# VH-VL binders against Large ribosomal subunit protein bL25 (rplY), part 10

Target 1, 192 residues: Large ribosomal subunit protein bL25 (rplY), of Marinomonas sp. (a6w1c8)
Amino acid sequence: MSLSINAVARTQEGKGASRRLRNEGLVPAVIYGGETAPVSISFKDNELLKAVGTPGFLTGLVEVTVEGKTEQVLVKALQRHPSTGAVMHMDLQRAQADKAITTRVPLSFINAAQSEGVSKQGGRLTVESKLAEVRCLPANLPEVLTVDVIKGQLDQIFHLSDVILPEGVELVSLLKGEDHDQPIARIGKSKR
Below, E stands for the ipSAE of ESMFold2; O stands for the ipSAE of OpenDDE; V2 stands for 0.75 times the mean of E and O plus 0.25 times the DockQ between their complexes.

## First folded at step 1 (VH-VL)

Design Rn4 (framework fv_relatlimab; at its last look DockQ between E and O 0.12; V2 from the best seeds 0.00; counts 0 for: pae E 7.0 > 2, placed apart)
Fold by ESMFold2-Fast, scan of step 1:
Structure Rn4 (fold): chain C 192 residues (1-192), chain A 121 residues (1-121), chain B 107 residues (1-107)
Amino acid sequence: as target 1 above (192 residues)
Amino acid sequence: QVQLQQWGAGLLKPSETLSLTCAVYGGSFSDYYWNWIRQPPGKGLEWIGEIYHSGSTNSNPSLKSRVTLSLDTSKNQFSLKLRSVTAADTAVYYCARTGYTYGFSPWFDPWGQGTLVTVSS
Amino acid sequence: EIVLTQSPATLSLSPGERATLSCRASQSVSSYLAWYQQKPGQAPRLLIYDASNRATGIPARFSGSGSGTDFTLTISSLEPEDFAVYYCQQYSNWPLTFGQGTNLEIK
């Protein structure tokens, strides 16, 4: 399911041009990658704010339309104003069917209430990470990654290695070695 | 827009500790991994290690016992300490940013200007 | 660790000629490979990432190709400023590793 947003091509590039665009309520961005040259574009800040607030916009594939041409892209970098949180700049990478992408995917924890830790041992599931960094081909990008905590006991810690991975999906941290198998959730008694 | 500036000691004696700092200007500090890479004179590039704004680090196994990476988020700076240096540690040292906001695309752009560190008795 | 082997070690060509530089990985790195240009006294400059994507500001004469273990950097028509050492780098696994470099010399 692709999200979509319209953009306007721009020819004025550089620090001065970017500042002028932002003063006009436009957010500069660049589409790069693939076989075609990078394209400088801008978004209306109110449309972009709405889009950024939409689930999947920053983590999944997005369709950007510029002068009638639509491209699938991933948001690779986003700069925000320190005090207002407004988007100041975006880097968008073209998706290619035969090239792996790296992005963040939401984690869904299932069966907590049915676990012995919660149901029999007075525990509660506390989620420490809501997202995981994945590497996969665009066609294999999942909407969500599942962690099944049904066998969880009180004081059990769940790690990235407990995530159920579809075929073709790798967890970035686990590619760095087993010592980067970071905790993502735990079943514990309420901590003050 | 984002620029890296680095500084630190250039001439060391064997057994001393190398200390370098890199400052980040004009961009987000928290969205990237920050790296150190070195290049001995006339030789190729060697990755030293990476640090993320959370304090998470990873370093080259060949150097791990001697490397300490740290960051100062209030100043947007990150630092390398390499202890017990020898002549083999003579190199130009670079700091560099990962390519993507999400951290798992560690091709490097931009790079710092480089600092020549010479270890001699 | 993954070892990257670049060939040739030195390539001598004239302006206007096509250059092809090779990088071979000891195991598959998929498309997680970047190319850098380094001129004497300067930091490396990113040319290509994800095997074939040209970095911002890099001239169209530079292109990358390949996947798995065999990669090529091509410069379609050499210009004098292209004299430099070129490095490939993999980011499929840690530790991150670089090739030993190819020195492109103007004939």
Scores: ipSAE 0.006, ipTM 0.558, lowest interface PAE 10.3, mean pLDDT 84
Fold by OpenDDE, look of step 2:
Structure Rn4 (fold): chain C 192 residues (1-192), chain A 121 residues (1-121), chain B 107 residues (1-107)
Amino acid sequence: as target 1 above (192 residues)
Amino acid sequence: QVQLQQWGAGLLKPSETLSLTCAVYGGSFSDYYWNWIRQPPGKGLEWIGEIYHSGSTNSNPSLKSRVTLSLDTSKNQFSLKLRSVTAADTAVYYCARTGYTYGFSPWFDPWGQGTLVTVSS
Amino acid sequence: EIVLTQSPATLSLSPGERATLSCRASQSVSSYLAWYQQKPGQAPRLLIYDASNRATGIPARFSGSGSGTDFTLTISSLEPEDFAVYYCQQYSNWPLTFGQGTNLEIK
């Protein structure tokens, strides 16, 4: 589920105009990308502050509504005031629904403690990879990729191919071929 | 802009426990990983470990047995404890942030100012 | 762990010259590589992330390139403030690791 935020189109550009907006409690931003020309917009400072504080806003797909038109975007840059930390400007890249995106997603390993390798054979799960690169449509972008290691044995190595892939999501490494099936974790002897 | 400020004892004897704290100012404490890195005098950098705001941790295998990371979410602070220190643990210790900034961002930004910890008998 | 080897250990140049720093990984790290600048008595500062993206506020004279195992940091025209130690760092695999650094000194 995408986060939503409202914005207003603006016609004036430049440093001076941006300063004026900020003085009015507004935050200038730009939406760019795709085949459409960039659009200069502004957010209400308080609304943007709330949004920025919301998990997923800076990392996930966001719906921005401008004059009744909604666009899906990704936050690509955020400028903050050096002393106050207030958001001064934001760059938003259009995420086209029909265009695949490539991005990093964190890996999460579940059921390690219950695995035979750990629970019965005295092993420990060692995670080697923090993230994986995926290709998917914006609507299919997962927040996390899960690896179920419940069937894990001692000395077993888990690979990218062991990742549970949601619908429409591909691992970029695997698209390159089977020889790119990288190890991502291992159940080994506990060194404690 | 997010700023990190760190503090702790700078002089230890062998076998003591190093204790450092890092405070986060000007930004959200959530949605990020909080890290510790150290740098022996005149040497390179070594990643110690990270702690997520949820409490989950990951540490360098070279130090794992001696490292404890913790959070104080009420104060927007995170801490490092390193047990059984030796002269080899003499270094400037840095706290730093990683995590979700414009996507998943496993690089360190920003950094604390650093704390020199000297282990001497 | 992934070992990052930087070269040269020391690079002596003059202001205005082009600097080329190398970072080699013991195994592929894809594009999961960052560059830092560190001046004496200061914390490292992020320069480049994802091998080729400049961090916010970093001058255009800094550029990163490479993928897999070989990476390069280039400073097109050195400024006096650019003389420092530079580190590369990978975040492909645990544990996170740094190169040993390249000292860029003034000739």
Scores: ipSAE 0.175, ipTM 0.714, lowest interface PAE 2.2, mean pLDDT 90
Fold by ESMFold2, look of step 2:
Structure Rn4 (fold): chain C 192 residues (1-192), chain A 121 residues (1-121), chain B 107 residues (1-107)
Amino acid sequence: as target 1 above (192 residues)
Amino acid sequence: QVQLQQWGAGLLKPSETLSLTCAVYGGSFSDYYWNWIRQPPGKGLEWIGEIYHSGSTNSNPSLKSRVTLSLDTSKNQFSLKLRSVTAADTAVYYCARTGYTYGFSPWFDPWGQGTLVTVSS
Amino acid sequence: EIVLTQSPATLSLSPGERATLSCRASQSVSSYLAWYQQKPGQAPRLLIYDASNRATGIPARFSGSGSGTDFTLTISSLEPEDFAVYYCQQYSNWPLTFGQGTNLEIK
């Protein structure tokens, strides 16, 4: 399911206007990019706080509704207060159907219980990475990436190269070279 | 809103180690890749390497054996060391942010002000 | 690694003219290409990202086009401040690489 949030257009910009908005319980943001002019917006603090805590909001496509008109965007930048962690400002980039995006998607490890490493050799799957950075067109953005560990043996280490990739999806780390084929999970002896 | 300030010794002798530091102001340090790029006088740009806040690095293969990238998250700083310098390492060195985290591509914005490093002889 | 070749090496034009700068990649970079302007004594300034998107604060006379291996930066009507060196940069694969630059000089 696509994530969505409502926003209100704003006409005042700058540091003074931004501080005034935050004092009113609003978080300033901007939507830019594509062929449409930048739009200055604000989010209600409570709605944004809930949205930021939702999986996929900071990493995936988000629908932002401004005055009944929706746009698909990606979070480009997020400014947090250094001591409180509160969101101070957001930059949102319009998703363009013909331009690739880069974001993080969840990893799903399947068939661990049925593997010989777990079922017969006393092993336990330990997940070391829950997300992987991908590059793809917006239409090709997967909700999750699957790693099938059915053939896993005790002491086996799984890497990014073991991820099942849909058509049109690239793992960013693998584009950097094979010394960036990071471990993502392993089957080790159960410590129970 | 983010700005980068860089510093380090500008004059070195051959075989010394180049050491530069870049400080990040007015933004999140933990959500971006931090880069070094160099430009010999009157010439083009060469990417040196990147470091992520986790400590993960990637360096240009042409320089990898001599490059060490590091960071100090408590000070919002990252550093470059280039060992065994020669006259060929004379260049303006820039720090820069790569923006491909949070769904955008790895182009460089913003850049530091640049530091000229001259290797004598 | 991906080599970016810019042409011409030097482009001599007058204010008001149209400038067309070329960047050619040794293999496809899709749309993962940026353009920078650099004036003497300054750091590069981002002009265009993702082949055709204008960066914030960049005048409308700057435009980018292309995909795959052939890219173009166009300045529709040159202003005196536009005479500088221009670089393309790819971010399709690592190492990240730049073209050798095109010097846009006043005729």
Scores: ipSAE 0.048, ipTM 0.646, lowest interface PAE 7.0, mean pLDDT 85
ESMFold2 (binder alone), look of step 2: mean pLDDT 92; pTM 0.943

Design Rn7 (framework fv_relatlimab)
Fold by ESMFold2-Fast, scan of step 1:
Structure Rn7 (fold): chain C 192 residues (1-192), chain A 122 residues (1-122), chain B 107 residues (1-107)
Amino acid sequence: as target 1 above (192 residues)
Amino acid sequence: QVQLQQWGAGLLKPSETLSLTCAVYGGSFSDYYWNWIRQPPGKGLEWIGEIYHSGSTNSNPSLKSRVTLSLDTSKNQFSLKLRSVTAADTAVYYCARAPYSIFGTSYYMDVWGQGTLVTVSS
Amino acid sequence: EIVLTQSPATLSLSPGERATLSCRASQSVSSYLAWYQQKPGQAPRLLIYDASNRATGIPARFSGSGSGTDFTLTISSLEPEDFAVYYCQQYSNWPLTFGQGTNLEIK
C-alpha cells in the first residue's frame, strides 16, 4: 500500500519562513538527496498529523507530491514539539530503486508470555530498543522486524543478532562488527 | 537549507582550554549526531567526537581524556572544549552533522560549518 | 582503528580527462565509506556515501564503487572546478577515520 501526502514548495532563502508557515498551519520540511537539488516544502499540519499516525509513514517509503511531481522519500529526521508531540520539521531523503537506503524499522517482540522465562520462571520482558537501523534496497524495506523470544529463560538477554532478518536486509550495527551486537531486550526478574 | 555557524577563541597559549560553539539553523536538531572534526594546516582530517541531542557523547580515544562535548537544545547549539592544548592542537576545527543510528553511531558528514582556525603558540 | 590509504597522493590531469581515485581499508568496512571534496579555504563537501550513493546536488560525473577493502571514486570528465583534495572516510568502526587525501591538480 502506497503512503502519500501532498506538499507545497516554499522559499528556500526566506528568513523567518518557518515561523510564518506555522502561523498558517503549515509544517516546514526539506526534500534532499538523489540527483536533483534540495527542495524546501511545507505540509498542512492536519494532513501531516493524519499521515504520521499511519503505520509505516515514519519508517517506510512515502510518496510526496510537490507541484504535480511525485517523489519517493524516507523520513530521515523529525523534530517534534516538546509538549504536544506535533511535528515541527521534517527532513526527507529521496529514494532510488537501485541504491541502498539506511533507515530505522520497528522491532516486534513475540511469544514473551509463552516463554519459560516469563510463564514458568516469574520473569518479564523488558524492551531496551524499539527500533533497529537497517540497510537494504527500497523494495526490500520491511515494515517491522521480529524478535522471537519463545525460548527465553529468566535472565536471558536478547541482542541484535536475535532479530529475524528478511532476505536483502542487513542490520547496520552488525555490519560494524560483533562488538556492536547491542542488547535490545531481556527477561528479568518481575518486580512490583 | 540547514546551515552550521561556528565561533570561538582562535588564539591560545599552551595548557589553555579550547572552546568552540556551533549553532544549527534552518533544520532539525534532533535525530542527528553533531560532530567535531579538525584539520592541522596542510594535513588531513581527524574526527574528534560526537554528541546526540539527548546529551549522549562519543569521543576519539586518542583525545577522550581532554575532550568535553555539550549542547544547549534551547538554542540549537553544541560546543567543544579541549583542555591542556599544545602546538599539536593547531588546526582548523569544523562542526558537522551526521545521520543518527539508534545504536548511537555517526556515519557520514552531510553538512559542515565554515571552520574556525585555532592557533596554539609553541 | 581502521587505516584508510588513498592513492595516488597526487594526480595531475587536464580538464576533460577521466580521474580515478582509490581508497584501501586495512580491514573490511563493508559499504560504509564516504567521499568528500575539499577546496582551499573551504569545509569538505560530501560527494558519495555508502560507497556508491551520490549526495544531494552532486553532478552525475561523480561516481563511487567498491566494497570491503577496495574503493574507487571516478570523475568521468573533469571540469575546472573539480581540481581539489579528495578524502575517503569509513564509518564501519569506531573511531571514525579518514584517508590522507588525494590532491587532484591541473597538469
Scores: ipSAE 0.000, ipTM 0.432, lowest interface PAE 16.5, mean pLDDT 81

## First folded at step 4 (VH-VL)

Design B1 (from Ba7 with light chain S28D S93D; framework fv_barzolvolimab; at its last look DockQ between E and O 0.04; V2 from the best seeds 0.00; counts 0 for: pae O 13.0 > 2, placed apart)
Fold by OpenDDE, look of step 4:
Structure B1 (fold): chain C 192 residues (1-192), chain A 125 residues (1-125), chain B 107 residues (1-107)
Amino acid sequence: as target 1 above (192 residues)
Amino acid sequence: QVQLVQSGAEVKKPGASVKLSCKASGYTFTDYYINWVRQAPGKGLEWIARINPNSGGTYYNEKFKGRATLTADKSTSTAYMQLSSLRSEDTAVYFCARDTYYYDSSGYDEYFDYWGQGTTVTVSS
Amino acid sequence: DIVMTQSPSSLSASVGDRVTITCKASQDISSYVAWYQQKPGKAPKALIYAASSLQSGVPDRFTGSGSGTDFTLTISSLQPEDFADYFCQQSYDTPYTFGGGTKVEIK
């Protein structure tokens, strides 16, 4: 269910070459990772713009086809022009089926309004983080991680450990130890 | 009326430390996070860290981890930020700001709705 | 970190003009964007939150729009008191990040 985009290989590198590409309506990028050497590529500006506007392109697996060869990649960095905001460069990391990847995944908090802390005790859910870094095989990469706060009480703090993890998915912070169980939300009073 | 009043201007030498204060009033101090944001001369805003005055829990921008320390005194409704190992590039106006973010059945809201007047910190040899 | 690319860095306008400021996020940040106004020597003032919600007390000539990666602040008819700096901010994830700012100057 990966998004797909076409690219062309490029042989010239450097700031000058990149500028020329951009003038031609192309966006330079690089694919790296794995045992294969990095590959310099370029995207058509219009195609990339459309891709960037597609949900999941910047956060999920993408299939890049270069000269008939397709690779599965993750967008790791996107550089924009400081004035115009135009995409100037993109870094793409290869995703190998048998190699764990590390990436950030959106958090979805559910049942906040129905929680005792909110519904009965007058609290509100405050979200501290909307993303979590995960480690998993590409095939196990979720589109979203769910946090069920239905049992939330007033003044309760939710942590990464409260995230419902799909099979094969690990939270990077938790892998570092229990002391890295970061808060991600809380139910508290909010008076305006 | 919600107000955040910050301490006065500071002049420090490189390597020194500075501790800024932010006194909150007009609301329940422990109900909202306090954020610290700085603005170098002629530059944009940079988020430093956030503290939960109720729990004392803090979250830092990685850039400032180890150098910035946030604390809060419930009894005086005052938030503090200490910045150590000062450098010339730390010269900036430092703001405290109240963080208002909540989620309920009607949707979500998150932003800095009230700010202190700012404290100028100048680091020079 | 999420990069907020704000444009333009500065603009000159006259009273009554329509002014548009744009912020582009380096990734999809849904509607987690706020806009602030800052006058010289003063603290930022919140204008818009949640990309399009107007802060209480802010004139309705200020409007925010956008979702995903592209966001816009619009002043429908610039008033004398609107000459200031403006900043966007993402609250999608920590660290919170701001746009580079836009200075709205009198023509």
Scores: ipSAE 0.000, ipTM 0.510, lowest interface PAE 13.0, mean pLDDT 89
Fold by ESMFold2, look of step 4:
Structure B1 (fold): chain C 192 residues (1-192), chain A 125 residues (1-125), chain B 107 residues (1-107)
Amino acid sequence: as target 1 above (192 residues)
Amino acid sequence: QVQLVQSGAEVKKPGASVKLSCKASGYTFTDYYINWVRQAPGKGLEWIARINPNSGGTYYNEKFKGRATLTADKSTSTAYMQLSSLRSEDTAVYFCARDTYYYDSSGYDEYFDYWGQGTTVTVSS
Amino acid sequence: DIVMTQSPSSLSASVGDRVTITCKASQDISSYVAWYQQKPGKAPKALIYAASSLQSGVPDRFTGSGSGTDFTLTISSLQPEDFADYFCQQSYDTPYTFGGGTKVEIK
């Protein structure tokens, strides 16, 4: 599941240059981070549109090729036109093997139907957070984090501390202590 | 509006203890954490610890664990910090500050929005 | 502990000048950054939170930017009341840590 896209280097920067690039069917972007200076690039609009539609592009590692050189990056920011939804600019962060990265990862809640809270107590799982922010080395970045709710009871609230963490993966909120353990889902009574 | 009013200056000898107070007004005291931060003369800022005034739960910078003790009194809306085994290096202005943490998943917006005026603690033999 | 390396440590500037102050974090801290102003003998006051959000009551000549490891505070047109020390602070991980400070002196 190697996601990749080609880009071209760009000479001009700033809002005026960015408008000119977009008028030519190009989307401006910047690769930054690590010990190397930021690099201004652009993507072909049609190629970027396909890439953004690909699952995992916005939340996983992407290989970007610029003039034959490849870099592993994460999408850190994406700016869309408010009315058309077109991508106007992207910020990309370099992933260095020995440097921790911070990014959002999807949460997957499993076994709700088999839980006592849902199957026997008339409850329904309500998911309140679909993503969790993680800290890890690039090699440890998971595609998804699992929350197993098999033992859930009616009125139970699940928190970030209930997430099953692979080795080397930390939840950013929990770095600040137990008192930052936010709720992510609950089993509540259906009122219908 | 929101105010944090701290106790007056203290002069102590090495080995003594000091207890500083921080009285809050203009907001619901139990809804926000209180942090303690110090600043030695001509130096930068150093975070000491925080307290949840509702639960009494505390979290300490390891550098101060075992010497600093935070408490809070809901009935007077007052947070306290006691620092024991004082050394000359503890000479500083000590601030209390309100934490903006709302007990949610909003990870970008935690900061100290209101600060007390500071209490000067001088430790000398 | 996360180290916040702030630069420069001091600068002198004239009224109307554009001033920039930088902080670099020792690791990716996303946008968990605040900026504070401190005048002599007074407590710090918040200027910017979440790297780029302007605190209520702060003039819009103050601008914050950055995400990840590199953060900047900019004063677009320096005023006499902006003579002060400036500090960045990370709230990503405990202990919360501050930059070493930047003294801005009006010529």
Scores: ipSAE 0.409, ipTM 0.768, lowest interface PAE 2.9, mean pLDDT 87
ESMFold2 (binder alone), look of step 4: mean pLDDT 91; pTM 0.933

Design B2 (from Ba7 with heavy chain S106E D109S, light chain S93D; framework fv_barzolvolimab; at its last look DockQ between E and O 0.02; V2 from the best seeds 0.00; counts 0 for: pae E 18.2 > 2, placed apart)
Fold by ESMFold2, look of step 4:
Structure B2 (fold): chain C 192 residues (1-192), chain A 125 residues (1-125), chain B 107 residues (1-107)
Amino acid sequence: as target 1 above (192 residues)
Amino acid sequence: QVQLVQSGAEVKKPGASVKLSCKASGYTFTDYYINWVRQAPGKGLEWIARINPNSGGTYYNEKFKGRATLTADKSTSTAYMQLSSLRSEDTAVYFCARDTYYYDSEGYSEYFDYWGQGTTVTVSS
Amino acid sequence: DIVMTQSPSSLSASVGDRVTITCKASQSISSYVAWYQQKPGKAPKALIYAASSLQSGVPDRFTGSGSGTDFTLTISSLQPEDFADYFCQQSYDTPYTFGGGTKVEIK
């Protein structure tokens, strides 16, 4: 369940050190946040490529081990090379068990094919948002949030309020009021 | 106290390989890059490659890519360079050098603060 | 590759003279320049790093200056032990490259 990756500490920092690391097949990163000083680290490129391909690595809690010391973190930012897509740098935020975190969680739309809108009315589900921003304690962080569209009709629009929320999980937009109940999907006519 | 001690002179025929060593002492071997630089008789200096002894990561001058191979042994604090497919033009003194870093206005850079004594490689038929 | 053009290729001077050696980079390289001294049969010795910073143990008569593309090494009062070859080196980008060298000879 728990996603993990090893990293090495860096003693040299700055643009030149980052340039050398990338030339050696290493990806520089920083762990920051909370009351603790930032820690400069690097990942081996091959290990990071495997980790990025693992579901939940970019959107869930990750255990990073640096010289036998482990930290729970979230991937907060990636820098990618604009032409090649290679990861150039990662920003990691510390997560503490007793402090709420804010992050993005994937949305999963279920039962579209069985809905009247799709099965009888010639519609197709179009997803407008693939992620939703949540706030919760780390222990309550879901891997995915579900939207059940079984009762969907042609031309129906689904909103954040249609998301099934586990206990302890809040949608950040909905905390701002009813006028922030943004559309996330619709059943519309099939197109060619 | 920082010292880089290189292996002894080598005489090789064209087409052979040579493996040179550079033993570091007086500092933490894995904290600094090791660079290899050569100097043909009566000529200037030419950078070959560098290695991070901690990770084993390397970067080669394109001129030597495919012929030069750098390795490091943390347990003996020794860096190695192998140069294959030797030609008469490879006759030179080969130096290893420690890389140290500094900041300037645009970021991080480096220079070679300690050098080994050099190893003479002669390639002759 | 960044080309470092060093001049002069040689010069003759007397003990006590001021000697000036220049390097010009083929592109702007900030202050990422080092200067080395090399005596016959010996390895190079670092004199200056970051264009103007004096390496520990190097006499104050050596000074470096410049930024961008034009760099200068000056020996304010030449001593007998200063007759040697001198090289600039850029570390802005790989491959690291050296100037062609300047031989400082006694007159």
Scores: ipSAE 0.000, ipTM 0.439, lowest interface PAE 18.2, mean pLDDT 84
Fold by OpenDDE, look of step 4:
Structure B2 (fold): chain C 192 residues (1-192), chain A 125 residues (1-125), chain B 107 residues (1-107)
Amino acid sequence: as target 1 above (192 residues)
Amino acid sequence: QVQLVQSGAEVKKPGASVKLSCKASGYTFTDYYINWVRQAPGKGLEWIARINPNSGGTYYNEKFKGRATLTADKSTSTAYMQLSSLRSEDTAVYFCARDTYYYDSEGYSEYFDYWGQGTTVTVSS
Amino acid sequence: DIVMTQSPSSLSASVGDRVTITCKASQSISSYVAWYQQKPGKAPKALIYAASSLQSGVPDRFTGSGSGTDFTLTISSLQPEDFADYFCQQSYDTPYTFGGGTKVEIK
């Protein structure tokens, strides 16, 4: 079940062209990856705003239709206006069913309040990383990764290795070695 | 054109249950999470829970776990919240709200871009 | 839970005034803050998201700033329609939590 959005191909590139598109209510983007050459496209800003607010759009597989052709892609980068927050540009990577993809997936921490560190020792869970980079086939891409902190103690640090991994999903940092087991959360006293 | 229309006011006795509805229109119902937030008289806003109308997945504030139940009906584009074992402290205006994602260099987060008009729930003996 | 301490609880101002509302988080929450406006008997309305991004359709007299623990909502020139309650909200972690609110009333 992939999300769908429509785009139009564009031929003009550069800062000036992008500015003109934005003035016309369009958001420039590029689709790249695979054996096919990159394609410059544009989205309607209103449609993109809707899409961005859709669960899974920024972290999951998306179907982009350009001139009747549909491609499955991942949102790899999103640029926003520094003042208004409006989307200014988007990078989209093609997903192929038989090729592993690398992307960031949201982390969900559960049972913090019930943990001894929080419930008995007066600690609070502090999240240091809200996303984790994973490698998997497109079909195995999870919507969210869960970290159970029920056994957490005061001053305990949780790491990527504490993430519950679905089948076929790997954490990119851990693939680099055990010394890359990055902290993702901790139970500690609140700092003021 | 996005609208969330909630059910009418409710008066309940302590220990009773209430089920509120939130009908969505002007957008694809299954594309956005629906959140429930309440506001006691003269008090601030309190987040209760959210539901994914597409998958039915729910996430609750632990304060309300076991007492609040969220559901969604795709065919009618309506979200529901049932709150059981009502107490006087549950007297509040209850809002449903659509949330949206935003992305920056630090990660993903959500905020509520559209709200229902609210439903007043009064719990009294 | 993350506590959002909002100040002041109320303020009186005149049309044309610059109004500043602050929200302090009990821990660092990066830029995951939204601001809402609420009028009596109405639902909250989104003003700012991601600490400083203006919601579509909201006048540019509303500005959000801050990161980490300290956040500010500023109304550069208060308009008659701006007298209302305002709330900050953190979206850094669940449960999502709100500030206590600020009532902006006519001086």
Scores: ipSAE 0.012, ipTM 0.582, lowest interface PAE 9.0, mean pLDDT 89
ESMFold2 (binder alone), look of step 4: mean pLDDT 92; pTM 0.933

